# VHH binders against q9zpq3, part 40

Target 1, 317 residues: q9zpq3
Amino acid sequence: MVTLIVATTADPASINPAAALLAMPGWTAGPILPPDIKSFSNKQTRVIQHDRSIVKEDDLDLRWEEATGEVVDEVIFLSRHTAVSNRPALTVHPIGVLHLKDGESPPQGGKPGWAALPSTRIGPWFRLLKKMAEAHGLVPEFEITLEATHHGPITNKPTMFLEIGSTEEYWKRQDAAQVMALLMWEGLGLGGSEEVGKWKSETGKRKVLLGIGGGHYAPRHMDIALKDDIWVGHLLSGYSLPMEDPTQTKTTPGENYIGGNWRQSIKAAFEATKASFPGGEILAHLDHKSFKGWQKKAITEFLAEESINVGKPNDFT
Key: E = the ipSAE of ESMFold2; O = the ipSAE of ESMFold2 at other seeds; V2 = 0.75 times the mean of E and O plus 0.25 times the DockQ between their complexes.

## First folded at step 22 (VHH; framework vhh_surovatamig_d1)

Design v1 (at its last look DockQ between E and O 0.96; V2 from the best seeds 0.80)
Fold by ESMFold2, look of step 22:
Structure v1 (fold): chain B 317 residues (1-317), chain A 123 residues (1-123)
Amino acid sequence: as target 1 above (317 residues)
Amino acid sequence: EVQLVESGGGLVQPGGSLRLSCAASGFTFSNYEMSWVRQAPGKGLEWVAVIYVGGKETDYVDSVKGRFTISRDNAKKSLYLQMNSLRAEDTAVYYCARMTEDWDYGYYGMDVRGQGTLVTVSS
């Protein structure tokens, strides 16, 4: 099985970490992925450098398998991060487009109502990244943070994004690129040490965070993700939980129904998280401050209906 | 500091054409994906089209595919929307938006901040 690392040649926050990784020992030329995408190989790791928009490169895992015969175990995308704040950041996040209903078109890739299988490495690599960034003098200049689940492309294997943000000056930072390369080098065990963040227990009862609510940078869930040995699945920000205010809904039968795509979002995120962590103990952690009373009530009732366990911070031990 | 100024709207008959423009300033235009978003009377915002960095790739909402063309000129820091075969349902205020990954802001990361330009399609 192989790990597929995907870089975009036009994005310095993508190609520079890839180049830094490729400058380390052990890389050889790999297969050419149609139409003309070069690849590089080191042990079980494959790096692809392509020139298209990364959010529209659907099914790269399946296309790799078709072109090479190698089974893909996971996909890691290297990308820039953009933000209104322009604050420097190094980020890790799962992908999905959970706010859209069937029939709606996704301007940021993916498909409506879909959540990718989250990489099991999100939690462990977030913690490793924070340690490496600190050791290499990038903190406090760069914030080291998770991002909530968002955008595409469509993938079929466990997926995460690693990003450098949030402006051109910082996208181009070579020290940040080198820390991302070191993260991948150590995290994938390419230097000979044990890899980090592979899910190993088919019968384990390890805690897996499913984040519900909060803002894009998952502030309440970050406290949990920083705990030792906590795994991280999907993180649903408020924008992934569209809920229609029941006091403003039009008259229809079943007046107590709360509309919006929030139920489907939670279900898709939970099922994808469950699929990535067989035997794991998935705990939904609610950012309570981000919800009005009626929203919190509806969400907790739905979680109970679906037998999705709720966890308080102290339950993540 | 980021500014987006839309223009080119007007009154047009069904089947007609209009070309919208968006002048951008306060950021490095070529570094960002850009989109058009519209708001029909009495309705919420609807994404219309996106053009990615490099200008090679675009996507559209199904209702405008084949009729609208988004384009950009990075040297002029300008975004365009060519609208052909206009229908009454296209009547809306059209906004351009800079796209960011911080979806707390704007319309799922589509940073709508201009005054918009009104397109009215009526016999």
Scores: ipSAE 0.745, ipTM 0.887, lowest interface PAE 1.2, mean pLDDT 91
Fold by ESMFold2 at other seeds, look of step 22:
Structure v1 (fold): chain B 317 residues (1-317), chain A 123 residues (1-123)
Amino acid sequence: as target 1 above (317 residues)
Amino acid sequence: EVQLVESGGGLVQPGGSLRLSCAASGFTFSNYEMSWVRQAPGKGLEWVAVIYVGGKETDYVDSVKGRFTISRDNAKKSLYLQMNSLRAEDTAVYYCARMTEDWDYGYYGMDVRGQGTLVTVSS
């Protein structure tokens, strides 16, 4: 039962946090995975280093299991973040490619209509990262934020991305790399303390955020994720919820069908979230201002049809 | 300011070839994955090809695989698309795009900014 941490050797926002983590006590060399992927071991944690584009390295969890016989429990990717704004950021997010239909080709990896199992650590590590970034003087220079569900690679076990953004100057920041390494060190309990973010279905608060709507950085859902003990699943931005405008589709009067991939996106994200949080209370939190009236009505009715509970901010306590 | 300028389009007969170019400026070209995206008459944007950072890894939409080759020259800050065995259905305006993870912008993170270059495949 191991945690697999994936670093890309050519990406300073990936290899530098990995190097900072590997500089801490307890690491030993592990096997080389085909074709030439170096690995390192410390307790339950395995770090691998590869030289290909991170979104193209499908099934690393299964490939580790094939090569070693060890069962992978979760996958954590270390990556750079790129943004149009170029603003510095430290980010955490789940992955998936929900806007594509079967048969379409995914330019950013993954597979069409798919949501990976989200790591249960997304919420707790986001809060821990924010605390650590503040304690180490990175705030307000770096924004500490979640990102909505997007891109690949294909994984089969609970997954999250940890990223440093958003330009080369910031990708290379060693103080940010050190904070990411400390997050992983404390979060995985490698120094002997209790690990953070393991799902405990029989103890504590069991409410799990499923974000619906909003932009890439999940502004309305961030307020929920900052509450104590709230777990975070998938976060579906508007780009993951394509809805066809009924006034422009020439539909027959009286027809209630709203086209687009939005139903499948919500269902896939809900099912993946449910699978990662057995026994959890999943609450869909809608960013109402991101939807037109007809969109909000359609989404709300679909959630009711699927017995997916809606949560308002006060329901997350 | 990020700028992308496409060129190399034109009228070509079925079975012919064209080479498209994209001149990039306003950002460190070698740090970004780059894509070609096309828009056929009356249709939306469609992804065609991507080349990843490092220049060794590429992907293509199935309809062009084996016929089109994406490449880049980081020293010249240029992206290319070699188009062989052209078909009528390849007729479109072709755009280059810088890839970012900020999917609020562009076409799912494919930042289309230029005027594009028209490729017409017709007898």
Scores: ipSAE 0.748, ipTM 0.890, lowest interface PAE 1.2, mean pLDDT 91
ESMFold2 (binder alone), look of step 22: mean pLDDT 81; pTM 0.831

Design v2 (at its last look DockQ between E and O 0.93; V2 from the best seeds 0.78)
Fold by ESMFold2 at other seeds, look of step 22:
Structure v2 (fold): chain B 317 residues (1-317), chain A 123 residues (1-123)
Amino acid sequence: as target 1 above (317 residues)
Amino acid sequence: EVQLVESGGGLVQPGGSLRLSCAASGFTFTNYEMSWVRQAPGKGLEWVAVIYTGGKETDYVDSVKGRFTISRDNAKKSLYLQMNSLRAEDTAVYYCARMTEDWDYGYYGMDVRGQGTLVTVSS
């Protein structure tokens, strides 16, 4: 039952929350991973600090196991958020690179056509983060939000990113770093309280949100994620659902009539979500305003063909 | 105002070389990953190469690996693409792009700007 927290010294929004967490009681030095990656241990939690781009260090879960013999059960990345708007934000999201086909090279890490196993903690920790940010006076200055599934690195165990954004001034904010550290401290039960967001395959509310459509910050899906006890899997923004307009695209005879990678994207995200939530009831929630009529029809027909249940807001109660 | 100005394109024979430059202004250059993106005639945008903030890590699209080298000079706020062993398929307008994680904008987070610089590879 090992949780691996990954930070990079290259980024204050990554290393500062890690430093704030490590300042809390109970940490001891761990092994140095090749080439020179420092680690720290506290109960079930391991923190590693490397010096590369956060999306470029692949397979850290397997590399931990190879170096220590200890199996990693989940990975949490600490990172910065950048945005054209420059608005301050604290964010939580799953990772994957769903718009690319096999053989294409992803510029932001990961691998093409892939969705990582989503951390089961995404929903519960998003709600906890929102409460903590409010209690610590970060709202309304910081927006507390989910992000749609995007980028790498490659992982093999349930994964999420925790981010501080969106400019250098805010990446460096120590009160934001402290709130992220408190989120991890309480969420992992390191102070002795019960941890938050562990999937319990036999009991409890088992509804899992699979977000389909919308923009990067998933506003319609966040309405669902704010409901009590809802679990969150992958969130597919429009950019993860490339669909070719049939009125403007010549199609090859014998192919399906709506081209693009959108079917493969939904399938990969659904399968990864299913794998992270054994026994869970996965409900696809569509951001209807983000789709034209022909897109909605194609997506709903595909979901039915794949026996993927659609959830309306009331189905998440 | 974020500005990216590309230069260095031209007409070359197959097997030739060119060096592209991008002058950046209006943002803290050292804080952002930077990319080259190209658009062949009648085609969509294609990512070519990325260089990360520390300048040590790079990635390339498979078709240019071993032939192209991306680099940056943080003091001059400049991005470069050294293009060797050019082929006809490299003919395109080349743009530099600032990388952001908000993928609603640009080309999957690659904020393409400017007029670009035309590279034509022809006998």
Scores: ipSAE 0.729, ipTM 0.884, lowest interface PAE 1.4, mean pLDDT 92
Fold by ESMFold2, look of step 22:
Structure v2 (fold): chain B 317 residues (1-317), chain A 123 residues (1-123)
Amino acid sequence: as target 1 above (317 residues)
Amino acid sequence: EVQLVESGGGLVQPGGSLRLSCAASGFTFTNYEMSWVRQAPGKGLEWVAVIYTGGKETDYVDSVKGRFTISRDNAKKSLYLQMNSLRAEDTAVYYCARMTEDWDYGYYGMDVRGQGTLVTVSS
């Protein structure tokens, strides 16, 4: 099993956590990938450092395999986080571009109508990150949060982003970089302890959160993700669920349907989540406050039609 | 405060050219990807082009590829859109936008703040 960690040399929120991780014991230089990408190895973990925009560097897992013959099993991206609020944050999120239809061009990488396989580590590492950030005095200065599914790059392997935000002052914070490095060190078991967040479908709790609705930072789904032993898949904010208002669109007599790309978005996110969690119990958790009645009814009926189970907060126990 | 000021629009004939400019202030320009977004009369916003922080990587909506060129001058904190071979369908108000990951804001994270600059392509 090989874990590929991707850092961008021009991004302090990316290269600094990678450098802090590489300063820990056990790293050796690896091959240089074309065109001039440095790599490092420690047990099952490979770190690469590239100088291109991280959302545009597609298929790094396949490029690693082509260069080395070694199959990558998961990818973890280290990146800065930007936000209008400029609030300091440490974040974890899956990737995808679910709001775009076939033929549309994605300005933030990825491909239209696509959800990447989510890393199984998203939930467990989010909770571990929160504990580590608290223990290292970063809370309450930094908010520790999930983000809803968004942007690229393209990969066919389970993946997630780990980010430091949200301005240059905080991107450069070495204590935040150290906490991210400790998260990866402990989470991947590089110090000899058991790794965190590897999917074990035959033992333990198997409930997997599929978030439906809410905003980018998913406060209602965060309540679920903070529960012990809950796994986290895709989190579809309202921007990933375009629904056409039926009062603004004439319908053919006798037809009752809600237009927009929301069905395809839910199905893509569900199938990617299912693929990452074989044998898992996927529960769609709706942020009811974020939907009008007609939206909630349409989504609930669609989930039933597709045999996607709905989870209330207490179902995640 | 973030300020984005667009200029360079006007009336042109089909086949003509215009160069749009965007002056940025109130943020560290070099830290952000920048986009042009347009709004045709009676329509919603449409992303047109993006340029990444290093100034070397760009992308375009298919309808303008080969005709429009986005560029930036990080020292002058300025964003540009060179528009060639203009068509009637390019008629729109053009906005520059700062890109952020907070997709609740603006147009999927494209933070439109200026008044825009009107481009009218007509015989």
Scores: ipSAE 0.717, ipTM 0.877, lowest interface PAE 1.3, mean pLDDT 91
ESMFold2 (binder alone), look of step 22: mean pLDDT 82; pTM 0.832

Design v3 (at its last look DockQ between E and O 0.93; V2 from the best seeds 0.79)
Fold by ESMFold2, look of step 22:
Structure v3 (fold): chain B 317 residues (1-317), chain A 123 residues (1-123)
Amino acid sequence: as target 1 above (317 residues)
Amino acid sequence: EVQLVESGGGLVQPGGSLRLSCAASGFTFTNYEMSWVRQAPGKGLEWVAVIYVGGKETDYVDSVKGRFTISRDNAKKSLYLQMNSLRAEDTAVYYCARMTEDWDFGYYGMDVRGQGTLVTVSS
């Protein structure tokens, strides 16, 4: 089974970390795949380089399997991060497009109402990245952070994005690219060390964070993700939880009905997280400050209905 | 200092055509996907079309497929929307938007900051 690392040749925050990784020992040139995708091999790792928008490269895992016969275990995308704040950042996140309903078109790739299988490495690699960035003098200049679940492309295997942001000056930073390459080198065990963040079923003994609420950079959930041995699944910001205010809804639903597709979003994220962490103890952690009372009540009642356990911060120790 | 200035709106009859323009400044235009977003009277924002970096890839909301064409001219830092076979339901203020990945801002990362340009489709 192989790990696919995907780089976009036109994106310096993507191709530069890939090039830094490929400069390390053990790489062999691989096949050129349709249309003109370059590949490189080192042990169980495959680096793929392409020139299209990364959110348009749907099903790269299946396409690799069709072209090579090798089963893909996971996909890691290297990408730039953009933000209106322009603040420098190194980020890790799962993908999905949870706010869209069936029939709506996803301008940022993916498919409506969908959450990809989250990479099991998100939590462990976030912690490793923070350590490496500090050791290499990138902190405090770069913020080291998770991002909430967002955008595509469509994938079928556990997936995460590793990003450098947030402007062209920082996308091109070679020291940041080198740290991302070192993260992948050590995290995948390519230099001979033990790899980091691989999941193995262990019923009832491993806690997995499902983040509910908060903003894009998941500040309350990051406090949990920094704890030792905590795994990270999906992180649903407020934008993934559209909830209709019942005092402003023109329909008159019953007292216990809150409109919007927030239920479907939570269910999709929970099921994808569960699928990536078989035997794991999934705990929903609510960013209480991000919710009004009626929202929190609706969410906690729905979680109970679905048998999704809620975790307080101390439950993650 | 990101600025987006929309133009080209007006009053047209059903079946007519309009071409909208957006002049962009204050950022490296070629580094960003760009979108058109519209707001019908009394309604929320609706994404209409996106054009990706490189200019070869586009997507549209289903209701405008085959009638609208998004394009960009990177040298002029300009975004366009050719609207053909206009219908009454296309009546809206049209905004161009820079796409960002921080979805706390704008409309799911679509940074709408111009005044927009009004398109009215009526007899």
Scores: ipSAE 0.696, ipTM 0.871, lowest interface PAE 1.3, mean pLDDT 91
Fold by ESMFold2 at other seeds, look of step 22:
Structure v3 (fold): chain B 317 residues (1-317), chain A 123 residues (1-123)
Amino acid sequence: as target 1 above (317 residues)
Amino acid sequence: EVQLVESGGGLVQPGGSLRLSCAASGFTFTNYEMSWVRQAPGKGLEWVAVIYVGGKETDYVDSVKGRFTISRDNAKKSLYLQMNSLRAEDTAVYYCARMTEDWDFGYYGMDVRGQGTLVTVSS
C-alpha cells in the first residue's frame, strides 16, 4: 500500500522539499513512468517528479497503479502557493472544485462539483508543521495555515497539498524546504518512529471537522484544527457555497427555495470526508460571521435535513 | 502594484477576427498563470482561457475551443488572445487576469484589475 508524493521539477517550492526528503536515508531509484517521470522508493513511500502543470496531472494514483501494479493509498502534492498579499506561508489543504456545475470548465484543474477524498493527515500534519516551523525559526516570518478546499488535479485516493508561498524568494527558501521534508520524514515514519495522521476508526470516537464558510485561509476553522486529536476534512469557503439571494429568486409564490449549488457542495464535501474517516464523528463547524441571516438559516436547515451534525467549538473536545 | 492594461477590442462582424493584448507590470510576469475573463452585457464574469507557467499548456471554456488562442510573450510581459470566427455571443468586455490561489479575490483567484477592452460582434 503506497503513499505517493508528487513533485513538479520546474517549481522550487515543490522540487526543493522533494530533494531535501530524498537526501535522507533509505531511498532507491524506482521505475520511470511514461513519458519520463522519475520515481524513488523508501518503504511504502514513492516520490515522483514530473515537469508539467501540477493541476493538470490527473489520476497520478491510477497511473502509478497501472505502471507498477502497486495500489496507492494516498497522494501528497508539493507545490508553490501564490497569493495577492505575497505573504510568506506554509500551508496544508484538501482539494476540490465545488463551486462549478456540470458542464462548466475548471481553469484550475479538477472536475466540476467534485471534492477529492481528503487526506486524514491534514489536521495532524498542520499541527506538526506549526511545531516544526516554530522550532526551526520560520515563525513569525512564515504564516502556518490551512487553506480551504480548492483546485485539482483529479485524484481517486485521499489527497492533500503541502505548499510554500508566496513569492519566488520564499518558494526557493531552503530552510522552508527542509522543514517540509522533515514534516514528511517524521509524518510518514520513515526514520522508524510512529507515523502521524493515520486514521484508526477501531480505537474510539474521533471528531472530524467539516468547515462551512469563512475565507480562504479558514481562520475560524483553524482554531478548531489546532486542538489536539481533531481531524480535518473539507473546508468550504464562501466561494464554494454559491447561494442565490432570495430577493432575486422569488419567482414562485410561497416558495422559499434558496438557489445555487451550495447544497451539492456541502453534500459532496460531507460524503468525501465521511469516506476518508470511516466511523468518524463528522461535525460541521459554521463560520457564522461569514453568512447573512438567510444563508445561515438555509444552511442550518439543510444540515438538519441531511442529518449532518453541527459542532460548536466545545464539541471538538 | 499590479497593473493589467487590455487593448485591441472593437466592432467586428460575425465571422471576423480580433487580437487582444494585455500589458502587465508590477509583478514577475513569468511566475504566474494568466487568464482572459469576459463579461457579457448584463451577465457575470466568465472565464475564457488560461495559459500556464512556461507558456506551453493552455485551456479554454468549451464555447471558444478551436476559435480562440491564448498566448504569452514573457520578454514583453504581454498576454494575448487571438479571437477567430467571432459570434454575437462573444460580445463582452474582456479582462486580463493574473491567477493566484487566494480565491477570496477576483473571480475564484483570477485577479481582474483593468478596465477591460470591449469586443462587439454585430452585423
Scores: ipSAE 0.785, ipTM 0.906, lowest interface PAE 1.1, mean pLDDT 92
ESMFold2 (binder alone), look of step 22: mean pLDDT 82; pTM 0.832

Design v4 (at its last fold request DockQ between E and O 0.93; V2 from the best seeds 0.82)
Fold by ESMFold2 at other seeds, look of step 22:
Structure v4 (fold): chain B 317 residues (1-317), chain A 123 residues (1-123)
Amino acid sequence: as target 1 above (317 residues)
Amino acid sequence: EVQLVESGGGLVQPGGSLRLSCAASGFTFKNYEMSWVRQAPGKGLEWVAVIYTGGKETDYVDSVKGRFTISRDNAKKSLYLQMNSLRAEDTAVYYCARMTEDWDYGYYGMDVRGQGTLVTVSS
């Protein structure tokens, strides 16, 4: 059972955290994956280093298994974050390309209408990252935040991205790289401590956040994710919920017929979240201000039809 | 201030060729993936092609594969689209776009800022 950490050699926000992690005790050289991907091993963790665009490196989990015979349990990508604002950030997010219809080719990888299995570690590692960044003097300079579900590559096992942003100056920051390495070291239990964020059988329902609406940095959902013991699945911003305004289409819809790919997006994200959190209590949390009245009504009714429970902030313990 | 200035559009007959250019300024061009995005009359935006930061990796919407070639010159901060075997359905305003991961901006992270350049393919 393997945790696969993926680093991009040309990306300082990727290779520098990987190098910082590899400088810690216990690493040995591993096999070379086709075409020329170096690897390193420590306990159940494998670090690979590739030199292509990461969003085009599909199926690295299956490719690892083909090359080594080892089954991958989860995938963690290390990457730069880019932003129009250029603000410094350390981020954690699930991946998927939910807005595209069948037959469309996504420029940012993945596949149309698809949500990866979200890593169960997203919530717990977001909280741990925030604590570590504070302890290491990176706050308030770096914003510590989740990102909504977006882009590829295609994966088949639970996946998340860990990112340093948002300009070259910050991508290269060695203190940020060290904090990301410490996050992985502690979070995966490589030093012998208990790992963080593994989903285990529980006698009671554990709350799993499915974020609906809001902007890319999920500010309303982050308030939920900061609560103790809240697990985080997919986070669907407005861009993942294309809804056609029935007054603008001028078609003759039924009262509850609203076009766009939003139903399929919610369903895909819910099913992927459910698959990553067996027995978990998934609660959809709506960023109400991001929706017009007709959108909120349609989404709420669809969630009920699909037996997806809605949670208010105080429903998350 | 990020600026993207498209040029090279025009009227062309089916089967013809055009080369579009995009001059970029106000950001470190080599650090960003770049795309061409088009808008046909009365339609929404459609992604056409992307080129990644190293300049070697590219991808295209299926309808233009084999006909269009995206390229970049990082020293000149310029993006290009060579369009061959043009069809009527390629008629659109073409925009270049800087790619960022803040998908709140632009068209799913494709930051369209320029005025575009019109390509009209008609007999």
Scores: ipSAE 0.778, ipTM 0.901, lowest interface PAE 1.1, mean pLDDT 92
Fold by ESMFold2, fold request of step 23:
Formats: sequence, structure tokens, C-alpha cells
Structure v4 (fold): chain B 317 residues (1-317), chain A 123 residues (1-123)
Amino acid sequence: as target 1 above (317 residues)
Amino acid sequence: EVQLVESGGGLVQPGGSLRLSCAASGFTFKNYEMSWVRQAPGKGLEWVAVIYTGGKETDYVDSVKGRFTISRDNAKKSLYLQMNSLRAEDTAVYYCARMTEDWDYGYYGMDVRGQGTLVTVSS
């Protein structure tokens, strides 16, 4: 299984964790990818460093294969996190641009209506990151959290982002960079231990969270993701579920249609999650307080119509 | 406090040009992607263009590609939009926006704070 780790040279929250990882034993120089992207290898892990925006470099998994002949099985991006709140954070999240309709232009990369295959490591590595951050004295200064699905770039293999936020002072924090490097070192088994978060096809025993609703940091879904052995797929915040208020629109007589592309968003996220977790039991967990009554009714009816199972917190065991 | 002040709008004939400016303060300008967003009369917000932190990479909504150029001057903490070959459908209030990942705020991570600058394209 080949893991491609992507760092960008201008972002201290990206290049510093990459450098900390590369300082650990076992790395050798790899090929230079077009146009001039350095690479490094350690066992089944490949690190590349490029100098463009992390969301604009599409298809790096396929480009690695084209340049080297080696198939990439997953992609991990190292990036800064930016926030209006400026709160320090260490984050993990899947990517996608689910709120945009076909034909709309995505200012943060990706493609409209698309959800990347989520990395199976999101849940397990979020829990491991929280444990490591606590052990290394970064809590409570840094909040350790998931983020809802958002932005690109385009990828073709299971993908996640690992981020340090949320201002330059914190992007440059070497202790945070070292914790991210330790997460990757242990999570990928590079020191000889068993890797963390690799999916094995098992039926009925492995619950996969599909988050529906809530804010960007998914606080209600994080309660589920903190449980042992829970896998995490896509997390659809309210911004990924555009719903048109039926009292503000005219409807055809006899029709009770709720407009917006929220159904397509749910379907795309569900299908991508299913593809990353063959044989997994996907449970949609609703952040009920984030919805008005008409929204919750519409979503609940759509999930039932599509045979997407809803999970209460106690169903995640 | 983050401040974004737009200027350079005005009345222009179809086919004409304008250059919009945005003065930024209250944050480290060079560290953030920046966008222009516009609002046509009676319409919602529409993203127009983004420029990434290094100033080399940009992207545009399809309707303005080849006509508009976004640029930035990190030393002056300023964002620009050169608008050429203007059309009537470009009539809008144009806003400068700082991009962030916590999309609970603003317009899908585009933090619009200024009063905007009106561009009117008419014969």
C-alpha cells in the first residue's frame, strides 16, 4: 500500500511537519517529478514537496504513477488551517466541494458536486492525534478537531488533510509540527509498529460515520468520532446542504419539493464514503439542533427513501 | 480588526475598462488567499476571482476569464481587479474578501466586510 504525503514549501504548517517526519530514520531521496518536485521514500511512504497552492495541484496520485510507474493507494495533505476566529487548532478532514452545482466554479479547488474518497484513517488518526497532542502538552492551547468536508484539490484515491492552525504564530509551532510528524510516523507504522487506520473488509462490525449537519468543526459528530473503533467518512456541514426555504418560493400545485442541491450532496458523500469502506455499515448521524423542522423532515425522508440508515449515538459501537 | 476598503468603481460604457482596488488592514495580508465577489442588483453574491498567497496562482469565474485580471501587492497590502471589455452583465457592487477555511463565516469561506464599490456598465 503506497501512501503519498503532500507538502508545500511556502506553508510552515505544511513543510515543517514534513521536515520533522523526514528527520526520522529511513528516508532516501526519490525521483524528481515534473516540473521540479522533490520526493522522498521510506518503506511504502512517499513524500513530495511542491511550491504551488495545495488546492490547485490536481491528480497528484495519478501524476506520481505516470512519473514513476508506482500506483498510489492514498493521499495525505499537510496544510495550514485558517480561521476567522484565529483559534489554535490541529485538524483532520476529508475533502470535497459538495455545495456547488454542475457548472459553478470552485474558488478553493476541487470540482462541483464532488466528494473525494475519504481516507479510512480520518477517525483513527483524529483519535490518535488527540491522544498525542494531550501527551505533548498542546491541549488546551490547541483545539484538536475534525473539520467538515470542504475544498480540493482533485484526487482519485482516499484522501485526508492534516492541518495546523490558525495564525502564523501557530503554523510555525515546532512542537505542533513534531506531533503531526509523530502521528504520521506511528500511524503509518514506519517505526515498525502496526499502522493505524487501515481498512480491512469486514461486514456488520465496522460502523462508519456519515455526518449530516452542524457547523464547520462538527461538534456533535465529534462526540461520535471520539468513540473507540469508529470510522469516519464525510462530514456535511450546513454549508454543504443548500436548502431553499419553501415559504420563500412558489411551488407547483400539489408539489412539496425542497429546492437546492442538498440531496445531491448527501448522495455524493454517501457514495464516496461507501467506496472507501467496502462492507462497512454507514450510519448517517444528524446534528438535529442545526436544522429547522422543515429541513430535518426533508433530510430524514430523503435518507429513508435512499435506504441510508440513520444512527443515534448509541448505534456507534 | 480586519478591514477591507474597496474603491475604483464608476460608470463606464460597454467595452470599457476599470481598475478596482482593495486596501486591507488588521491581518497579515500576505498569508491569505484573497477574492473579489460581486452582487448584481437583486441577486445574491457571486465569486469572481481568487488570488493565492504567492501572487502567482489565480482562478476566475468562467464569465470573466480573459477579461478580468486579479493581482495583489503584499507590500502595500492591496488587492486589485483589472476589468477590461466590460459588459452590461458586469454591473454589480464588487467586494474584496479574505479567504479562510472555517466556512461558518462569510460566503463559503469568503469573508466579505467592506461597503463594496459600484460598477455600472451602460450605454
Scores: ipSAE 0.788, ipTM 0.909, lowest interface PAE 1.1, mean pLDDT 92
ESMFold2, look of step 22: ipSAE 0.781; ipTM 0.901
ESMFold2 (binder alone), look of step 22: mean pLDDT 82; pTM 0.837
ESMFold2, fold request of step 23: ipSAE 0.737, 0.774; ipTM 0.885, 0.899
ESMFold2 (binder alone), fold request of step 23: mean pLDDT 82, 83, 83; pTM 0.835, 0.841, 0.842
ESMFold2 at other seeds, fold request of step 23: ipSAE 0.773, 0.767, 0.756; ipTM 0.902, 0.896, 0.895

